# VHH binders against Profilin-1 (pfn-1), part 27

Target 1, 132 residues: Profilin-1 (pfn-1), of Caenorhabditis elegans (q9xw16)
Amino acid sequence: MSGWNAYIDTMTAAAPSIKRCAIVGAADGSVWARTEADNVFKASEEELKTFVALFNDVTQVPAKGADIEGVHYVVPRTEESLIFGKKENTGFFAVKTKSAVLIAVYEGPNEVAAQVRKAVESMQTYLNNAGY

## First folded at step 7 (VHH)

Design v92 (from r1 with Y109S; framework vhh_4orz_3)
Fold by ESMFold2-Fast, scan of step 7:
Parts: sequence; structure tokens; C-alpha cells
Structure v92 (fold): chain B 132 residues (1-132), chain A 124 residues (1-124)
Amino acid sequence: as target 1 above (132 residues)
Amino acid sequence: EVQLVESGGGLVQAGGSLRLFCAASGFTFSDYAMAWLRQAPGKRREWVALISYAGDTDYADSVKDRFTISRDNAKNTVSLQMNSLKPEDTAIYFCAKDTGSWYDESLSSGFDYWGQGTQVTVSS
């Protein structure tokens, strides 16, 4: 996991309410980088493969929701290249780039969710501009 | 104007059931997720149940397997079936509309509009 861990650190520093996050391959859900140790992102390879496939048709996602780390999230709506989910005081934002999907799981009210979205979208823009 | 009107609350004995209704108007109901939240005396509002515009649902752990949220897009209503009620379920229950922009920092909550609420009192 050379170099990609720096982007995990950048996102977490930009939005401290991010509890766990990962950068995975858009084609197969392979993990490029993730939070580790006490805040380890605990999604299986099978779950991630299923999750990234949701970006093939985001319009179908609100009907079935999304599962991350064995937790089911209601997806209230989707935008192009963006899936976000909500569960009580937790949620996630996931964005797709050319080659990657960035996933950030957070805890807190809507105000901190806005910060998380900005962090993830900033990284999405950066990676797209870098050719990823 | 957006309006959400709750009904169905009342006094019920522990172990009983109630069904709450929310009539929505002033927006395209079928395009938005809807939620039920509650506020007990001396507590902050907490979400209870959420339903996407397409029908997927989720529940707070405290009500899971006891409450069921559903919607009727043809009638612009969302409902909450509450079974096996407990004294700790006593609260004002609010219907809420999703913002359509869950990341909008101008809003301190993930919900755009709130109804006036309906009182549920569960006696021991």
C-alpha cells in the first residue's frame, strides 16, 4: 500500500469526524489504502466488490440501500459518481473517480457530514486530475 | 409551502400498539426520503426510522423489530406501526422530510421540514 495511505491521512485530517475510510479500485473493490489498527476499515473483499458495482447504475441504489462493514445504510438519494448513506448518528460518503472509489464512514450530525462530503469530493477532484 | 401533519398518537398501555400517520403536501413526495423522529421530555430529538423514496428502510436499535415504517406515494403519506410499546417510547413523534442535500452545512439537521408532532404516552 505504497503512497496511498497519505491520502487516507489527508481526508481524515480534513474531516476529523471520519471514523474509518478506504480507497478501493473501481473495477474490483481491491483495497489500495484504508484506516488501520483501532480504526480499521473492516469491509470484506466480497462486500467491496458488491459495493463498487453499485456505481454501474446509481439510480437502483435507493431501492436496496448499501452495505458497508456489515452495516446496512439507507441511501436517500444518489448523485452522479456519489452514493451516500444514513444510519442514525452514522453515515458514509462514497465517490467514484476514473479508477477508484473513496469511502468515508463518519459519526455525528449533519454539520459534520457536510465536512466529510467536502473532504471526499476534494480528494475525488484531486485524483481525477491526477488521472485516477 | 411544505406541510407535514402527524396523527395517530395517544395513550396506550405497555405492550400495546399504535399506528402513526403523516400527510405530506407542498413538494413532490415520491422524490424524497422520509423519517420519523421523537423527543422525550428532557431529551434531544433522535431519529427512529428512515425510508428512502424507493422504500428501503432502517431503524434505530431501540425500536428495531418493534416498529415498521412504510409509505404510500400515491397518497403522499408515511406511517409508523409501533408494536410492543414500552414506557420509554413515550415522546412527541415527528415526521420529517429529507433535505435532498444531506451534506448541506447551512442546515443543522439532515431534515428540511418538520411536522408539529403527535404525542405518544405509554403507561406502565
Scores: ipSAE 0.245, ipTM 0.592, lowest interface PAE 3.2, mean pLDDT 84

Design v93 (from r1 with Y103L; framework vhh_4orz_3)
Fold by ESMFold2-Fast, scan of step 7:
Structure v93 (fold): chain B 132 residues (1-132), chain A 124 residues (1-124)
Amino acid sequence: as target 1 above (132 residues)
Amino acid sequence: EVQLVESGGGLVQAGGSLRLFCAASGFTFSDYAMAWLRQAPGKRREWVALISYAGDTDYADSVKDRFTISRDNAKNTVSLQMNSLKPEDTAIYFCAKDTGSWLDESLSYGFDYWGQGTQVTVSS
């Protein structure tokens, strides 16, 4: 998908504490755009397909957690279109739009987590309003 | 009126075991993730173990395979089983409740309430 890298750039500019992120298809986990080079998002196709399927019933996720880039995260709780996970001083936020799932992995404590959540939710709102 | 009361600490020899308990009250216990944190003399508080409201768990690398966190939602308790204790595990251990929010920048590791702690001392 041409141009989707601009949204990755927008999110990382808004929250520099994002280590790696991706925009993937909600139906199949296909990668539309992801961070590359020094901060490559390295989740496999199989892992992403499994991950986006979690949004089919987010209420079951806290019982089993979520795996991103081969790392298991405890999911303390979920919201209808938001899954977030925590592991020591790292974590992720993932939000579902009409046709996409945005995933951002970060490193750091509460203040960086809050910044990352705001960036991801802002992009979620933008994409939903754009029909994605 | 959120209250967390830790117990079970004490003095043990290296290689020994202790089980810590946290009795929770003043909130709907079964709706929140719970954690154990510790603070050693002269060091910052560090996360030790986390359990979701539904039972999924994670551990700091320093305690992995030695500690086990568990919860009993019917009794509003969270427990930490500590095996193969080392002098480096000497610390005050705190029970903590998840905030329900990731927006409070003032709270370490996203937990909004901590008990007074229970002292664990591991001698050589």
Scores: ipSAE 0.291, ipTM 0.631, lowest interface PAE 3.0, mean pLDDT 84

Design v94 (from r1 with D98E; framework vhh_4orz_3)
Fold by ESMFold2-Fast, scan of step 7:
Structure v94 (fold): chain B 132 residues (1-132), chain A 124 residues (1-124)
Amino acid sequence: as target 1 above (132 residues)
Amino acid sequence: EVQLVESGGGLVQAGGSLRLFCAASGFTFSDYAMAWLRQAPGKRREWVALISYAGDTDYADSVKDRFTISRDNAKNTVSLQMNSLKPEDTAIYFCAKETGSWYDESLSYGFDYWGQGTQVTVSS
């Protein structure tokens, strides 16, 4: 009786500057869990399908950027399982596991970006080790 | 050694145009995102425009639709075309190279190398 919302809570506790986040299926972008209420993650089903498909070939992403919640982000570079984008005091980190994609949109000064990345990568490692 | 040299600044009347250039050396230019930032007197540095190594662009709301960032990978150059200039665009403009190091986010977009800047003054 473990819900995926517990992992959302773990990430936001580790990095309070995460404004909105979600855990979605890697194959289809289906939402498994997301932040709610004032921090509801608002990406549409079609946007999430498009977003998770970026992980099929991350080398193409810097040419096109990435759209999250209707906001376009320049992706300056990618790693095999990591896509990130930045704007002034906002940005996102997204990581892929075997079965999931974790997306965290953050707001705050530059120092919090490192904390958000650590929180998302820590959860990526945990889920991969758990077989997800 | 990474070097970034800005040029093209000057004095211009409101409504005018300027094109800034950044000559880059000491790294594989085509592999890195590049940005323009500015600092007005008495204010903090602010990000203006970003271009990925593959050409996707983004702009601060204050300059959107007026400024265009571009790059020439054959010449190792980033350019900023500035149209419809306003007095509030008066600042020193800096070219910056994306760092890729996300643990040291000292500035917006994580830049590790900055040039000396080029002065832009827009008279009202």
Scores: ipSAE 0.342, ipTM 0.653, lowest interface PAE 2.3, mean pLDDT 84

Design v95 (from r6 with S100P; framework vhh_4orz_3)
Fold by ESMFold2-Fast, scan of step 7:
Structure v95 (fold): chain B 132 residues (1-132), chain A 124 residues (1-124)
Amino acid sequence: as target 1 above (132 residues)
Amino acid sequence: EVQLVESGGGLVQAGGSLRLFCAASGFTFSDYAMAWLRQAPGKRREWVALISYAGDTDYADSVKDRFTISRDNAKNTVSLQMNSLKPEDTAIYFCAAESPWFDESLTTYEYDYWGQGTQVTVSS
């Protein structure tokens, strides 16, 4: 909604190794925008509600991990507004803004993960500065 | 000096069990996720199991329900309990450590620290 698909396009253009991503409401996990078609981000509303609630206390997340699209990820560590997970050659970065959570799932080695993290954190900064 | 030293490998018959240990030194072990990987003769290294600093675990499908990874932060050790071993589990098993920080200066797809490996041989 509100043209949020343009931000999805911006993130995927900045980091082509992002396989799927979404922008969701921080309060309830409601989807504002997500990748579609061949790159469809397929997390359920129930899963997203559970996922965004992790940001209420990120210190508990490394003990239990995080589930995205039915896939369990080990979370090596969290920062106040950043959760990242790792599974073999896949992973995700999720960041919280004032009103949104950005989630990006990627595939590839650590070099592509670095680019994905930069893209997600750049968008986080932009949206926070825009009041979201 | 960072070191990861594996032990516990050996020869076992199919259906048997082994427990591997990895002793870590030279870094803040309790901050790092720890992994086990293996390399069979003529094959690429494959990921086997991962444990966060806080104990959450994940496993490759080929070993799920047979292998259990655990850690003891007070002793700076990670272990891998291997049950119901199969001949196809024959490999050199490596302990590896994954930084809790995503460092943009790292350009490799490998773990930050590696052990030398321990041989596991499963006979029919």
Scores: ipSAE 0.410, ipTM 0.692, lowest interface PAE 2.1, mean pLDDT 85

Design v96 (from r6 with S99D; framework vhh_4orz_3)
Fold by ESMFold2-Fast, scan of step 7:
Structure v96 (fold): chain B 132 residues (1-132), chain A 124 residues (1-124)
Amino acid sequence: as target 1 above (132 residues)
Amino acid sequence: EVQLVESGGGLVQAGGSLRLFCAASGFTFSDYAMAWLRQAPGKRREWVALISYAGDTDYADSVKDRFTISRDNAKNTVSLQMNSLKPEDTAIYFCAAEDSWFDESLTTYEYDYWGQGTQVTVSS
């Protein structure tokens, strides 16, 4: 889904601390778009299918954490359509829309996390309004 | 009003152990993830360990296998067991609830209100 790369570009431009990100199908974790080359988002198909299934019951996630790109993240808490995790000076934000899940992995001090969250939530709103 | 009070710091020789405690009040403790952070002389504040409200844990690579974070939701406390201490672990140790991790003003407040954490000094 080549047209979706424009949304990846928009998110990474809005929050330069995003190191890797992807837009995947909410039902199956299929990759619609992801960062490539030097910032390739490398998650297996099986891992992504497992990850998107976490949104079926977010209340269970803080007990087990979440795995992205083979890295285990502690999930401090969840909101209905938001899962975020932390690991030292890295973390991720993942948001669910009607048809997609947006995943952004960032690196840097805690101060940059707010900008990353804003970028993914803005895109979540845009995609929901567009029917995705 | 959220309050976090650290204790348990002190002077210890390399290879020794200390256990830090954080008493929390003013919020529903069992709903929040808790973290320990530290600031060494001349360095920026850094993550040490975190624990979700449900008990999943993670650690900085520098302390992995030596430190253990735990919590007691009935007592509104989070603890950090520090084993095999090294001079490099010398720092002021701070307890934080989840929301504080996103606010640089909290680290500024800790600087302004020195003594908010607990001092750990590890001698050779």
Scores: ipSAE 0.238, ipTM 0.553, lowest interface PAE 2.8, mean pLDDT 81

Design v97 (from r6 with D103E S105A; framework vhh_4orz_3)
Fold by ESMFold2-Fast, scan of step 7:
Structure v97 (fold): chain B 132 residues (1-132), chain A 124 residues (1-124)
Amino acid sequence: as target 1 above (132 residues)
Amino acid sequence: EVQLVESGGGLVQAGGSLRLFCAASGFTFSDYAMAWLRQAPGKRREWVALISYAGDTDYADSVKDRFTISRDNAKNTVSLQMNSLKPEDTAIYFCAAESSWFEEALTTYEYDYWGQGTQVTVSS
């Protein structure tokens, strides 16, 4: 069992509307931990490599959107270390730390999106403080 | 004052086409994502199409390949080209702006609409 799985569990406990999530390497998109079984995060290595590269210039992302698990999301806007997207009743928040990118896919009405963002940003802060 | 005003609806036969327009004022239109939603009698509002400020688009499966959303940032307008219309497309169509501008920054990501909508009726 990797210690990184504990952080996945922490985020999903804080925001039950998270359907799938992952912690991946910022340099290459390699998976450190992800949800499994009935909530398996399905993104391929190639897709994750492409996704983490979006953080090299977030200002270009709203023009092309972002793909996660083979699903295209429109990205309405970005912050320097935050990309979020929307599709129908689903969405995602992704944040970059020094060494990692956290990705959380959620489902439900927009009122729950704030809870998901808070969970992801709390973990971002923790990992940055831990040197990751 | 922020305003979104829809137009272009009407009565059309199945297989026909309509183009809807949304005129926006009171905010920096070119900085916000825009969407079209619709509500049919006895049904909840549903999302139809979305366009980012930079032009990336997405569509509900029910309208994909039949509808095209576009925007003109110089004229502060969003349009929805509707082709191959079906009776199931009968609804009031609403224009909406990215709600993160109106609510809590990036925390809630939602759509708000400001107009009464425009009625689209598709007959056999």
Scores: ipSAE 0.386, ipTM 0.695, lowest interface PAE 2.1, mean pLDDT 83

Design v98 (from r6 with F102Y; framework vhh_4orz_3)
Fold by ESMFold2-Fast, scan of step 7:
Structure v98 (fold): chain B 132 residues (1-132), chain A 124 residues (1-124)
Amino acid sequence: as target 1 above (132 residues)
Amino acid sequence: EVQLVESGGGLVQAGGSLRLFCAASGFTFSDYAMAWLRQAPGKRREWVALISYAGDTDYADSVKDRFTISRDNAKNTVSLQMNSLKPEDTAIYFCAAESSWYDESLTTYEYDYWGQGTQVTVSS
């Protein structure tokens, strides 16, 4: 059983507008934990491997965008350890830690995006401090 | 002062084409993602197209394969090529810039609407 599901639960409790999320390995995109059932995070292993590789050079990402769950997102900006994308009333935030990438897909107005970003960045800080 | 000015709208017959332009001034245009939105009378504003500062694009399903967004960073211009126009495309079209240089305010995740828009009317 993955203890990592507790971190998924923490993020979704902090930002209820997170529709789906996952914690994946930074090196290969392997899934450590994800939302399940009606909120199942649907990204393939191949897609996740491609996605985590974006963090090797985030400056190239706005030119190509990012694909999550078969959906193409335009990436307006990146920071060293943060990629976020937009599509209509949906979006995602993804952050890299030492060993993991956290991905949260949300739906809702832009007021919701700030709360989602805060939840993901708080978890990023926690995991980095815990050595992950 | 930041300014976005739309142009190119008009009256056109169904099946026709129009090209909209947005001239930007007062900010470093090449650093911003740009969008087109539209609003028909009595309806909510809807997103039409988005282009990153580096050229990646996305479109609403209702206009996919008919509209093309492009930009010219040397001229500070965003364009929307509209082909195979339908009566349901009738709306005021707005140009908007997205910025991440604002503080942790909602403007980091929102489009700012700067102009009065340009009217597009498609007759059957």
Scores: ipSAE 0.411, ipTM 0.701, lowest interface PAE 1.8, mean pLDDT 83

Design v99 (from r6 with A97K; framework vhh_4orz_3)
Fold by ESMFold2-Fast, scan of step 7:
Structure v99 (fold): chain B 132 residues (1-132), chain A 124 residues (1-124)
Amino acid sequence: as target 1 above (132 residues)
Amino acid sequence: EVQLVESGGGLVQAGGSLRLFCAASGFTFSDYAMAWLRQAPGKRREWVALISYAGDTDYADSVKDRFTISRDNAKNTVSLQMNSLKPEDTAIYFCAKESSWFDESLTTYEYDYWGQGTQVTVSS
């Protein structure tokens, strides 16, 4: 059984522009699953702990941005359970569920961002309905 | 309705500095991110700098340590301070406003309005 890795595979199949992604614990940023091999998600546990804490008050995030894999992203806006950022040809979407945070880093123009957002939000809905 | 007007371009020698300004009107300036993009002769438009509505900034690698983007919400102005200019910085510089689509969360850094641009020419 792949366990949580099956959800990573589902997201990347739904949005091939996702280059790296992870599912981490909402309370501590502990990695439950992430992309591996050539697309390994490289964020440290300390960085992820800081990142998931942003969901405690998303309204403060656009003032300071967000750091993922040592890369700083300007966050243009947030929603209650969604943080996203863009840096030239790269970007990310992160969504919070009851117990997890899903983070997807993608490459490409704004046209692919919508597909990535749909993929992470669909997984967010699925996991929330499953009790996560 | 929405209008963005750039100014401050000109001719400068390599190593020199210029400050570009963008005067915005027709929307609630303080609610939107603003960006600078440039287009050199025969090349596609490229992103240069971004400032969020709350003041966080980001830059293209080619300008990261040389350019500074800032905003003045009281004057509805975004500016770009350009230092250590190089001939490859020669381009028309455009001010751009973050998209205000009704489903704003679908698009990251898409721009719905652009200015006419201001010419920057850096001589060797």
Scores: ipSAE 0.314, ipTM 0.606, lowest interface PAE 2.5, mean pLDDT 85

Design w1 (from t3 with T104E G105A; framework vhh_6fv0_2)
Fold by ESMFold2-Fast, scan of step 7:
Structure w1 (fold): chain B 132 residues (1-132), chain A 126 residues (1-126)
Amino acid sequence: as target 1 above (132 residues)
Amino acid sequence: QVQLQESGGGLVQPGGSLRLSCAASGFTFSTYDMYWVRQAPEKGLEWVSTISYSGSNTYYKDSVKGRFTVSRDNAKNTLYLQMNSLKPEDAAQYYCAKDYDILEAYFDSSPEFDYRGQGTQVTVSS
């Protein structure tokens, strides 16, 4: 398959509390790589297209929240290239690079959320430096 | 303050076994993912294994998969690495770590430690 699967493997090893994740195209939400099998990332292409469009105006997202895998998350705030949400003991971090959006869904306490955020932001930095 | 103390290293012959321990203090051990990393003489730091905060998820470097087993005892604030079928290339100083950046290690960048102990030496020789 794609070489992008190596990035998914590295990200989950860095933050094993990630339940499901994907790397998708920033322009259209097309899936470049995702977790599979029992940890399959289940967002539809239509949902991902809608989700990546949120990065066109992140300031509107806290008022409406965000949907991923058919689950509605409360988004407490955003940064220019970061959207994150929470729903009880679950949450997600999504970051935008030049060409991609990385989405990681996790489960665990706040300390785990901080580790997941670090892994996602490290991958964002690497991909931006690599021209993606 | 955060402290990590490794132990259990030693001299073993090829094919032998060792169990490493890491005693953690100064933070809520049970809510953090933990890492084992190693550094061989004249080599850089390399990631060996990861375990999730609950112990339910583990990941391993390809060359140690099937030979090493990471585990943890959250009641004792202790991380373990069981090493079986040891090879000469496993000889290194072993460290436990909190919040290790695996991505930098994977892409040939210099990794950083936020917190690590003094390590425990593993020597494999005939």
Scores: ipSAE 0.274, ipTM 0.627, lowest interface PAE 3.6, mean pLDDT 85

Design w11 (from t3 with L103M; framework vhh_6fv0_2)
Fold by ESMFold2-Fast, scan of step 7:
Structure w11 (fold): chain B 132 residues (1-132), chain A 126 residues (1-126)
Amino acid sequence: as target 1 above (132 residues)
Amino acid sequence: QVQLQESGGGLVQPGGSLRLSCAASGFTFSTYDMYWVRQAPEKGLEWVSTISYSGSNTYYKDSVKGRFTVSRDNAKNTLYLQMNSLKPEDAAQYYCAKDYDIMTGYFDSSPEFDYRGQGTQVTVSS
């Protein structure tokens, strides 16, 4: 899907500390768009299918953590539409919309994490308002 | 108290160069992504460039790619914009900014920022 790459481009322009990101289908984890080339988001469709299913019951996630791109992240807590994880100086934010899940992987200190969360949540609001 | 102070604007002929600076204070500059935006008379704010907190990732508006270079010096709390091959369409008040609002910045809409500086004027004519 070529149109969805414009959302990836806008998000990385606003929050360039996002190292890799993707927009995937909430029902099946199918990739709609992702960062490419040197910043390619490397998760397989099987891993993404498993990941989006975590949103069916987010309360179970902190006990087990979450895997993205073959990396295991500690998930300290969840919100109804938000899963976020930490591993040393790297982390991710994933938010669910009506039909999509946005996943952003970043590297950096806590202030970077806060900016990435803001960017991901803003995109979540935009897509929900657009009917996605 | 967050403060951003731009400088380096002026009058140049088409094809000329200017280097803008933004002195930052009141926050931990080295931990924030930073932005350059501009506004021409009678027009809205237009995003120009972003740079990550470390300086390793940079992004540019299509019309300035290859001509403008953003950089930063975290030891001096200073953001820079090197502008080469200036065109009349680049004439604007230039601002540095913190906390880009992605919601209003999508697809060339006018961005909103939690904070921006006072600006520096760039004029391009003979």
Scores: ipSAE 0.093, ipTM 0.489, lowest interface PAE 5.3, mean pLDDT 84

Design w13 (from t3 with Y106W; framework vhh_6fv0_2)
Fold by ESMFold2-Fast, scan of step 7:
Structure w13 (fold): chain B 132 residues (1-132), chain A 126 residues (1-126)
Amino acid sequence: as target 1 above (132 residues)
Amino acid sequence: QVQLQESGGGLVQPGGSLRLSCAASGFTFSTYDMYWVRQAPEKGLEWVSTISYSGSNTYYKDSVKGRFTVSRDNAKNTLYLQMNSLKPEDAAQYYCAKDYDILTGWFDSSPEFDYRGQGTQVTVSS
C-alpha cells in the first residue's frame, strides 16, 4: 500500500473544496500519490515534468502561465516555493518541498481558495520537517 | 494601516480608453509587487496584470496584451493601468492589490492580509 495516499486523504479532509490533487517528485514529476476514481488527477508524465521544472526559475512563470490537466492557468505572481493560478471558478496551489511538489486543484470562490492554500502549506511544512 | 484606493473608471464606448489609478498608503510601496484584478458581473475574479516592485517586469492576461499597460510611480505611491481599445468583455469592477491573498480572501483583520480597495467600475457600452 502506498503510504503517500494518506497525505492526499489528509489534505482533502482539511479542505473539502480540493477537487483533485497529487504529490509528485520535485526532480522529475513522477507521481507518488494522487486522487483517484471520480476525482482522478489527469496530468500526463510529460506535463508534470514540465510543471515541476517551473520551480527552477519561478520568476518566468507569470509571463507564460502554467498548464495542469490540459488547462492553462493565469499565474499572477510566484514565491520561491509557491506557484498558484486562477481561471474563473477554478484554481490551483502548488508548493515545493525538498523532494516533492504538492498540487491541489479546487473549484469555488476566493473564500474556498484560502482554505485550500492553508491545507497545502500545512502539508508542505509537515513534509519539509519530515525531511522530504 | 494598509489602504488602497482605486479611481479612473467610468463609461466608455468600445474602442475607447481609460486610465485607472491606485493610491497606496500604510506600507513601503516601492518594495512590493502590485497587481490589477477585475470581477465582471456574474463572473469570478480574474487577474489582469502584475508589475514588479521596481517596475522592470510586467505581466498581462493574454486577452489584454497589447491593449493594457501597467505602470507605477514609486515616488508618488501610485499604480496605474492604461486601458486602450476597450472591449465589452473588459467591463468589470477593477481592484489593485499588493498581496496575492486577494485571490484567497480580501476581508481580514489580520495585519498579514491587505485590504483591497472598493475598486473602480469600468463600463463599456454605446
Scores: ipSAE 0.000, ipTM 0.191, lowest interface PAE 12.3, mean pLDDT 80

Design w14 (from t3 with Y106F F107Y; framework vhh_6fv0_2)
Fold by ESMFold2-Fast, scan of step 7:
Structure w14 (fold): chain B 132 residues (1-132), chain A 126 residues (1-126)
Amino acid sequence: as target 1 above (132 residues)
Amino acid sequence: QVQLQESGGGLVQPGGSLRLSCAASGFTFSTYDMYWVRQAPEKGLEWVSTISYSGSNTYYKDSVKGRFTVSRDNAKNTLYLQMNSLKPEDAAQYYCAKDYDILTGFYDSSPEFDYRGQGTQVTVSS
């Protein structure tokens, strides 16, 4: 079923600077939905399993950084349900809900990043309220 | 000019309540995550609570969960912290803060601040 694709579409419409994004299972990193075709989210299954496990102890992440789509990001700090990273003019925001992790990769300056964070956190709130 | 003005502190007995306010000016308040941080005598700054720019997401230090509630009124450019069931260990100078460009900030596990207000003193004693 493609119900989860509607959330991907909503996020990318709200923040056009999102280059690629995905919604994955919090327990195992299994992909529920992702951007496709020219904007395909390219993270491997092993990488996603490793990435979602970072939410088990986010306080350890700034010392190590995080890898998404084979790109190593500097993670300056974390919050209990938020990991974000920066590398040059690219970055990502990842938020955990009860059962999912939303990952959005963007390109652009800090003003763009603020818009992306807004879109991701709004969807996080919506999904948590929906029981996900 | 960024300005933050904290108020609402005071002396309260253990188990009491206080409501702190932070009036913000000089920046677009509704586009920034806001923080409450505190500093007790002879201690460093401790993060207490975060509220996202929209008010949709809130985060708390473990020791204050269930007792403190952060909220904001973007139309009034005001941040609030409702503190219930206050304990002696909550006594501190409380500050509101906004992160500077978080994505270009320092590598750290703690929030980075581009501005911190004057603070408001909270004292808990019988």
Scores: ipSAE 0.000, ipTM 0.148, lowest interface PAE 12.4, mean pLDDT 80

